VH-VL binders against q2ft37. Designs and how they scored, part 40

Target 1, 241 residues: q2ft37
Amino acid sequence: MGHHLKRVVSPKSWGIPRKTDKFVTKTSPGPHNKNALPIVVWARDQMGIVRNMKEAKHVLREREIIVNGRPVRHPDMGIGIFDIVSIPKSGKHYRILRDKKGRHVTIPIDEDAASSRLVKITNKTIVKGGRIQLNLRDGSNVLTDKQYKSGDSIVLSLKEGQKNEIIDHFPFQPGNMAMIIGGKHSGVVGRIIEHIPVPGSLPNRVILKDESSGESFETIDEYVVMVGRESPAIDRWGIEE
Below, E stands for the ipSAE of ESMFold2; O stands for the ipSAE of OpenDDE; V2 stands for 0.75 times the mean of E and O plus 0.25 times the DockQ between their complexes.

## First folded at step 16 (VH-VL; framework fv_fezakinumab)

Design r3 (at its last look DockQ between E and O 0.79; V2 from the best seeds 0.86)
Fold by OpenDDE, look of step 16:
Structure r3 (fold): chain C 241 residues (1-241), chain A 120 residues (1-120), chain B 111 residues (1-111)
Amino acid sequence: as target 1 above (241 residues)
Amino acid sequence: QVQLVQSGAEVKKPGASVKVSCKASGYTFTHYYMHWVRQAPGQGLEWVGWINPKSGGTFYAQKFQGRVTMTRDTSISTAYMELSRLRSDDTAVYYCAREYDFWRGYMDYWGRGTLVTVSS
Amino acid sequence: QAVLTQPPSVSGAPGQRVTISCTGSSSNIGAGYDVHWYQQLPGTAPKLLIYGNSNRPSGVPDRFSGSKSGTSASLAITGLQAEDEADYYCQSYDSSLSGYVFGGGTQLTVL
């Protein structure tokens, strides 16, 4: 009715067929950006776990889907990279990633991996009282007394009683492992070789090296998310290379 | 009339691989997860893993990680389970089973099973 | 070895009531996961008998009932009949194993 998008102009990142139905659900303002994948599109078009909007609304009303530790209530809620999607009653957990074509992909993960999520620090704000507010890439924020840098990644707990506690930290620095989450090299995991600041309004450049292939890739700060230190946290998070 | 038709019995040597097929009919193949469960002779049921036929996503029991591969061909509504580096204790009847309720996790239709015998 | 514990065997005479227990832990039944039951007749594949702790699929007689409490579940069969002779398995999910789990199975003999 009101919040529909023509399916033919849906973001390529959704990875859905465009020549089926005329319209598709438009992502509501919120987590991530306008290219975020609506949960109903995820459930219906990618996962096939609901057949239509009516069924989707039903499962949402029943709080069957948990995203980052919170029940999803609206079909147009957006999900994005590194989000954790859980189906509590059946023990199914998923991590959202990007493939080499920049499309959202859903990776099944175990209970341990689903107990935390990775998120990039976009910037910091000093709030009243002298505490530091970390503004995160997904649009959320957390308060901390510890010092972190923009561009770093933090790991937030999703466990009951420990929600949103910072349990790990991956600094944005040469020598650490990172994933490219945008551009033509999306999905690449590599070690940061060099960070090249660019004067002016142009984005800074980052050079990564894929240790498996030995190939080097150049991208921009915005597309780099730290995923580890000496090694990527693959075993822990189910990151597919 | 939901039916799951599995491939025939297999005899393999230790170290070999086996691939069992499960052809589904009577329902929309991509709307239901497919599980694989095995049963050693005279023993109980053991869950192997599941596959989402729509996305191709898979999740395996820890015991089988690195040895099992589940795939599907949506064009013929067929699921496959491949088990590699076979051992004698892999001898079992392997069942494919449809998960009717994705949200609750029970299996409503089962194939007749495929006997896989691993012997020297 | 099974995560869910069932008695190896139970028996009853025709017309009697029998109960099969399924004992779990805080990481499966006690964590709130549903328990499902399957009947396996000799030489056949398992058949869904009870889903969601106490629901009967179409075609399953009402003499079969399921219940769940705490870390345990139970299957009750009233009016036992000869055709009920089979193996029965409970099934749930275990968070510590990150996987679906079955009971060891119970062989029901009708005397």
Scores: ipSAE 0.912, ipTM 0.958, lowest interface PAE 0.5, mean pLDDT 94
Fold by ESMFold2, look of step 16:
Structure r3 (fold): chain C 241 residues (1-241), chain A 120 residues (1-120), chain B 111 residues (1-111)
Amino acid sequence: as target 1 above (241 residues)
Amino acid sequence: QVQLVQSGAEVKKPGASVKVSCKASGYTFTHYYMHWVRQAPGQGLEWVGWINPKSGGTFYAQKFQGRVTMTRDTSISTAYMELSRLRSDDTAVYYCAREYDFWRGYMDYWGRGTLVTVSS
Amino acid sequence: QAVLTQPPSVSGAPGQRVTISCTGSSSNIGAGYDVHWYQQLPGTAPKLLIYGNSNRPSGVPDRFSGSKSGTSASLAITGLQAEDEADYYCQSYDSSLSGYVFGGGTQLTVL
């Protein structure tokens, strides 16, 4: 039910309604639980690399598909924006992004680009022993001894021996580069001009300058993902211009 | 049964572009990646890149980045490779080759090749 | 020079065994990537001969065999026949180049 065009790649059973004023933020051990694309839908329907669920289960049991450095075992496991999907034995790597209509797109990437992943910090929690748990947009978590802010992006290593090490940080602040992941400006890369807090629980507003057109536009902070500091990170993350 | 029929030989001047086609038949075109591999006269094989005909996603060997574009038309089961700013050392036979096993990355059927000659 | 190194030529008499080496590095064969082999008869396109290091496609005679160890692979041809006269290429993936790589090719002459 609903507007089929607004529900691209988001099955009803997996997603929060796309028209919600503000997404409910929940911490979950599984990636992208709130708005995820099942790996079997990706492999069968988007990529055409398996024919049916039987083949999907076979390749998953054989550990042929690695998502964010870990083998996928279940066909219902969700993937989402900025995830790294790797096929180790044939050297194929992909980053999941969104297009201007909010649809998941799969971008082939090289080995270097596949060795790390970008994630947005949603909030943080104090965990046993007083350590800081960063709660990430995709529903995963990372422990750290350092202070990071909600709305920042971090880059996590996927390399052996360095997995989940924070190797870069893109603060959410004026002057830094961001990608818009929802709303009418989905897919746009722009520079933060201003963050405008809004009283209450309604979304804060963010003003950005579109990198390609030079014109300003507004979105809500939930749709903003930092992808660089002063300089754009387009080539580094495989972001489409 | 499986056939990859490539377009005919081309003669080009340096600086021009060439677009080679590869029409597939005897299998479901969108189920297999297509590679492009070239072979200069008297020389060995050189991988150019691949395309996923289902998604249209492409990946190119670093040597060809910025000069090669791979596309496809699923309605006629045809893959294309366009190479721009041609040089004399681009003279080669250009093969399309079906990747049978996405998971292991080997090619089981090859087109007959398209000779592209770039005059000095 | 090719990323995967093969001898430029080998020769053998009918009935003999010949081997063709394919030497790589830590970024390709040494990183655990499979090696595949192709036969190119004169005037024809390459044909898959061995995949996944040692497997033969249907229709390839059992006198062709492949193996891999360390950073190298080998193609063996026993009971050499005149029709085996061809060029032979190994192929793998190289992580430092983020791409598929072929050996330089080996021209087999049957005496």
Scores: ipSAE 0.846, ipTM 0.944, lowest interface PAE 0.7, mean pLDDT 86
ESMFold2 (binder alone), look of step 16: mean pLDDT 93; pTM 0.945

Design r4 (at its last look DockQ between E and O 0.61; V2 from the best seeds 0.82)
Fold by ESMFold2, look of step 19:
Structure r4 (fold): chain C 241 residues (1-241), chain A 120 residues (1-120), chain B 111 residues (1-111)
Amino acid sequence: as target 1 above (241 residues)
Amino acid sequence: QVQLVQSGAEVKKPGASVKVSCKASGYTFTGYYMHWVRQAPGQGLEWVGWINPKSGGTFYAQKFQGRVTMTRDTSISTAYMELSRLRSDDTAVYYCAREYDFWRGYMDYWGRGTLVTVSS
Amino acid sequence: QAVLTQPPSVSGAPGQRVTISCTGSSSNIGADYDVHWYQQLPGTAPKLLIYGNSNRPSGVPDRFSGSKSGTSASLAITGLQAEDEADYYCQSYDRSLSGYVFGGGTQLTVL
């Protein structure tokens, strides 16, 4: 950086600032900015329940689609893994998962399964008054007075009157069940054997045992989402249930 | 015009399986959910489940979980329902029915039905 | 003990008005799920008669009407005709069963 840079009038440019220590409560539409599936692509192309953008905008204006307990208003709003998509007036509910190639798949679920959602805690922030803000993988946040750790998963209620209450907790620790959401092992449900912290900017390593094959494998902590304790909380978490 | 043509009557022994077909014509098969509904002789209608022919996703009534499988072949616009471990109270006419309105969940066109008789 | 309760039978003379009730609960009609009605002529498949509580498909005479209030719905037939002799079913969704539900059926006899 030199003195000429201070005096130069540069042309317009495009850039995506790298997010480092800045955490947001809800500054972007949709729950999963990165790798998000726009709701219109889901409805038109994956599900075939609308024919075009005009019909998609109509059903969204009518609040026909509920994602994670909230009506979707914009056709480019993103959905991602573990999201709950509900069609309230016909009683249809879905959970969004991923297959081994990272493609979003839609799993029909019953009313009980649709009454809560799983989210991974990315990190936490101390906010005004000393309260703890849990920053979640989907970009949302929740306040709590209880202690949770990064890498853990929590289950949030979607029921009216209990919305966003933490109703279950899956610690990131050896012996507990996880689902892999990226890389070579995407879609695998396995048991944590070991978490190996790596100093510096390199990703932390996680060793797991694939419960279906009995084979061990390694991935990075970014790809690990806790889906149970000693057993998976829901049989339909992975593509190999 | 919309038509749903179902496979012919079946006679089965208890413990066997049956697979009923429903061939759709006159509309875009993958644009509408397909329901299966049964009716025992002299009795009312009972919902079995649905399939989304576009995605292949299925959802079954609790009573049939573990015994029913719904599939489709989009290349021939045909939906299937397979019911296993048959018992005499599975004797019924099995209808396929198109869901016209995904958002409200009603069935606008019905097949003629397939009689499945389970007897020993 | 059907989830949606209908009278087993109803009768009327030609030209009269009859109604068929469909009584649900807070888990279905009372949770604001729509009610749809089907007519089943003897020996035939069901046919959609009323959808979305009160709407008629093309080809259904305007003497058929539907309504919904609270946990119940009603099908009314005015100007009763011999051809209306059939079984009638209401249908909705039930959130406690996570499924579509039909009434037990009502056999309409035209005297």
Scores: ipSAE 0.861, ipTM 0.946, lowest interface PAE 0.6, mean pLDDT 87
Fold by OpenDDE, look of step 19:
Structure r4 (fold): chain C 241 residues (1-241), chain A 120 residues (1-120), chain B 111 residues (1-111)
Amino acid sequence: as target 1 above (241 residues)
Amino acid sequence: QVQLVQSGAEVKKPGASVKVSCKASGYTFTGYYMHWVRQAPGQGLEWVGWINPKSGGTFYAQKFQGRVTMTRDTSISTAYMELSRLRSDDTAVYYCAREYDFWRGYMDYWGRGTLVTVSS
Amino acid sequence: QAVLTQPPSVSGAPGQRVTISCTGSSSNIGADYDVHWYQQLPGTAPKLLIYGNSNRPSGVPDRFSGSKSGTSASLAITGLQAEDEADYYCQSYDRSLSGYVFGGGTQLTVL
């Protein structure tokens, strides 16, 4: 089946039971790619807000689900970490995160928190006219005249009339707060202690320290997302320990 | 038929905590959000918050942030609301109410309510 | 006090038509959130009366009707009966408060 995969081989990050049905919805190419959770799996298996695919398709046709300020139209559309999911007619908003086991978790948030989203800058491209295109981790991009670095996080507005405006910036540097979003330390929030460049094709290393436990963690650049400066944006981002 | 059976009346001192239970039956407990609404004597209805019984996710009214904790036990289809640092103005009947339509946010079945009295 | 404003009381004689208003703002009803209505008989829990502005649940007589326009909603009761004596509450969502909100309630007296 082109739109399905065997449920037993579904990504562990989805955090769904694997022995219930034979098949599960396959994520379409798009946002977050291999790290994406199909919206129908989120709605049905994680949230329990739809019972089946028929109901899922119905609510999507009715534009009942908004992701990052845009209505979701297809059940196989992928959502991922730091995405904002909104149910406009009932005033429910959610942020997608990862738990300590690397599974997608859904955090309820208020209207203010739902008005922006955090996203990591993967790389930059210079476009015609001298403007800089920031290529973001979720596969989207934004144009800017300001200087940012790969590895930095930016906060994008989701407000009407201000969509995709950069309203905040968290530099990737020692001393700032970050979250690990991959590997065995997924979900850990800590202060960057050291960035260790590795010559060659191997990924650079990052050492973080959990200030609450005093424990240090080592990971790679790819798995680090800045979530604050001197302090984590806990109140804003709903980061849970 | 759908039923929401709540725990009995409570009398508490200021500063104490109270935990009210709501046992659901007649439907799939994890398939519907559960709301908590309170009503002070002779007053109107006031929304406290909701819980998703499937995920355990909760969202509370700003007024109760830091004082209220909603939980559930899916094995016995029971929702709980705990309110801490009680004050006299917390005296009210507390209702659990099922949200039938997640997408529109209305409550179709209500418990009979639990009277919580806070007095010195 | 309440975010949604209702008249404290309304009254009517049996057989008459009464209307209960629910006035909101641009942050709730005016933001196109649905309005729901609940009936609360004396000494009982609220009961869903109208959902989605104008829909009646099973068991609710067609004497009850709801409407919404602009920043306000209205509950109409035709053919008023003695058993309609109760408190009525409108309910919606308010984005400024990030929460569900109720009207102050209206006490309906049947004369």
Scores: ipSAE 0.909, ipTM 0.960, lowest interface PAE 0.5, mean pLDDT 94
ESMFold2, look of step 16: ipSAE 0.852; ipTM 0.945
ESMFold2 (binder alone), look of step 16: mean pLDDT 92; pTM 0.933
OpenDDE, look of step 16: ipSAE 0.902; ipTM 0.953
ESMFold2 (binder alone), look of step 19: mean pLDDT 93; pTM 0.949

## First folded at step 17 (VH-VL; framework fv_fezakinumab)

Design t1 (at its last look DockQ between E and O 0.64; V2 from the best seeds 0.82)
Fold by ESMFold2, look of step 17:
Structure t1 (fold): chain C 241 residues (1-241), chain A 120 residues (1-120), chain B 111 residues (1-111)
Amino acid sequence: as target 1 above (241 residues)
Amino acid sequence: QVQLVQSGAEVKKPGASVKVSCKASGYTFTGYYMHWVRQAPGQGLEWVGWINPKSGGTFYAQEFQGRVTMTRDTSISTAYMELSRLRSDDTAVYYCAREYDFWRGYMDYWGRGTLVTVSS
Amino acid sequence: QAVLTQPPSVSGAPGQRVTISCTGSSSNIGAGYDVHWYQQLPGTAPKLLIYGNSNRPSGVPDRFSGSKSGTSASLAITGLQAEDEADYYCQSYDSSLSGYVFGGGTQLTVL
């Protein structure tokens, strides 16, 4: 059946500067859990743009697939929700989202939409020289001198010469729009009503209103990704292709 | 032998819709993107958009966004292009064309075209 | 309004060489996107003639050649023959339009 693709677990930072997106120095753009989709499965099985593993390895060796601004060389590299997948030579671009059934869906997007990506801030640390490092859900990080909080989302430029420039910010706060990426309500887009911090090892709670149904529900902050302010910043939310 | 067989000519009034079909044979339909390209009488080629028959994903030229819908039925290896709110300047031959090389974006096989005439 | 500019017509005698230009901009050919060429014989659908700037599909004679430099591309036809009389289109991708673009077409007349 071809190669077994391994999912990668990102190391958790303890305030030590990182050289890569994960502890073992391997790149792992996108989610690091059950929602990761190996690039070969995407290309062969979902998109039908390669026929087999041999062809997949060939196109990857030629750096024909760019994920979040970086060439992919390994067939087992995982992609996940909000990732930007680009085919530079033919000008095709895609955003990875989820449908209502929780499955990955690939949304074709134009050049402007493909020039940036949305990521959640998981934590922040002070690094050498007193700068603030934002550690992101996909295992990458960026430096900033502006005030951002864990749980916020930022939009990073993918444009050449401007990579990792923060060009938008969606605070984790009541009134703002979020997408749920795990648990019972995975795939739901809702407006934050209340954030209930919980001291200790218990998860913080978040109460949201599902804008499509009008019903309120509760989840944990780990599952919440900010996708806008008073309105969503992304045109499609992984609902049926 | 690769072949793309398109539906017959259509005559429509302004404001109507038209749906053109393109039946593929001689290759794995879901393995190649399908483009639609039109050519007004005596004029050049204009790209309308593409569909991935495997996923059903579509992408349309900006000028057609909101008026064109591309679909397919993989059980009969057929792609469709529907254009709504027709105007007289939509009169053209509409071609389907197979994209052989996803990575470089060129079309190696073309249907013979479907003439759509829009007049009042 | 063709994004890629081609001369409306060119002509040549049998046996001669002709060239057809395709001029783009920094958002298409100048950004490094490939140029492909199509031949359209009278009353027929277009046919792929050159892909990837300079490559010929199987069955296309080697007297057809393509090149690209800067923001422009060129199709050359040597040993011109009567059956070469057709319309010729260049095609590329344009990042500003997020789409595929064709030249306006060139009518080749064999004298």
Scores: ipSAE 0.847, ipTM 0.944, lowest interface PAE 0.7, mean pLDDT 86
Fold by OpenDDE, look of step 17:
Structure t1 (fold): chain C 241 residues (1-241), chain A 120 residues (1-120), chain B 111 residues (1-111)
Amino acid sequence: as target 1 above (241 residues)
Amino acid sequence: QVQLVQSGAEVKKPGASVKVSCKASGYTFTGYYMHWVRQAPGQGLEWVGWINPKSGGTFYAQEFQGRVTMTRDTSISTAYMELSRLRSDDTAVYYCAREYDFWRGYMDYWGRGTLVTVSS
Amino acid sequence: QAVLTQPPSVSGAPGQRVTISCTGSSSNIGAGYDVHWYQQLPGTAPKLLIYGNSNRPSGVPDRFSGSKSGTSASLAITGLQAEDEADYYCQSYDSSLSGYVFGGGTQLTVL
């Protein structure tokens, strides 16, 4: 069953009961990879807004669910941290976050908050014409004439007429605020204290400090998403520490 | 048969808090959003906010943000609306209402309402 | 002060046709959000009358109909009956307020 996963082995990050049904939808390859939550699991198991796969498919065919400004078409499409999920016909908007246990959580947000999204720059490609293509963590890309670095976060507009415009930028550097989105410290928000490059193919190390608790955390570049500069822009994102 | 049974009338002083309950029956409580709408005496309907009983997620009208808290107890299929720092203009009948269609945003069943009177 | 504007009152004789208007703006009805209608009998809670602009729930007579055009919606009642005397509210969503909104309500009197 290539489209299904045994429910008992579903990622803990999904935060769903594992001993109910034998199988659960497997996330299709794409955005957020192993950290992705299938949209049908979100809708059915977390939100309870659909009862079964048949209903899920129906609402998807009707383009009832918008993710990051695009209609979702497949039930196995993955959503992840910082994605904006919108139900345009009823005016409901949500941001996907991680709680302190690393589980996906859905936060209702207003129209203004839903008009932009945060995304990490994975790498850059120079395209014909000399423009820079930013390849983003969610698998999307944007063209820009400005210089950004891999590891930086950008804020993209989802407003009509301004789609995919970069409206803010959070550099990956010591002193700026970041969120850990993977590993055992997923969900932690802290200030980057040190970036430790590691020679070879091993991931670089990042040390963050939670200013509220004073505790320090070590993680890798891949799991770090910038969420602010001197202060976290998370007040805008409804992130509770 | 779908039923929404609300708690009884309340009389509060300014500055106090009130918590209204709404017990749902006849359907799967966690399968439908619950709205709260109030109506001042002789006035129209005013939307307060909604709660997703499944996830516990809430969204409030701007004017009530910071003053209203919606919760639920899934074990007894009951939704709660707490309004704090009460003032005289909070005097109203408060309704809980089930949102039948999550995708379209209309309310098909309403409680009978709970009168909250705020007076010195 | 209501975001959606309704006439405060309408009246008609039994058997007549009456229409209740609901005027919105580009941030609500004009933005494509559905309009729903509720009937509130004296001393009772509101009851869903029309959903999704023009759909009737079970138990609602076909003499009730809803329509939507541009930034406005309308509720039409044909064959007016004494039992139709009530307050009627339109409801939608407003993106500028990030919230559900109601009309000011219309009191229907059957003469």
Scores: ipSAE 0.909, ipTM 0.956, lowest interface PAE 0.5, mean pLDDT 94
ESMFold2 (binder alone), look of step 17: mean pLDDT 93; pTM 0.948

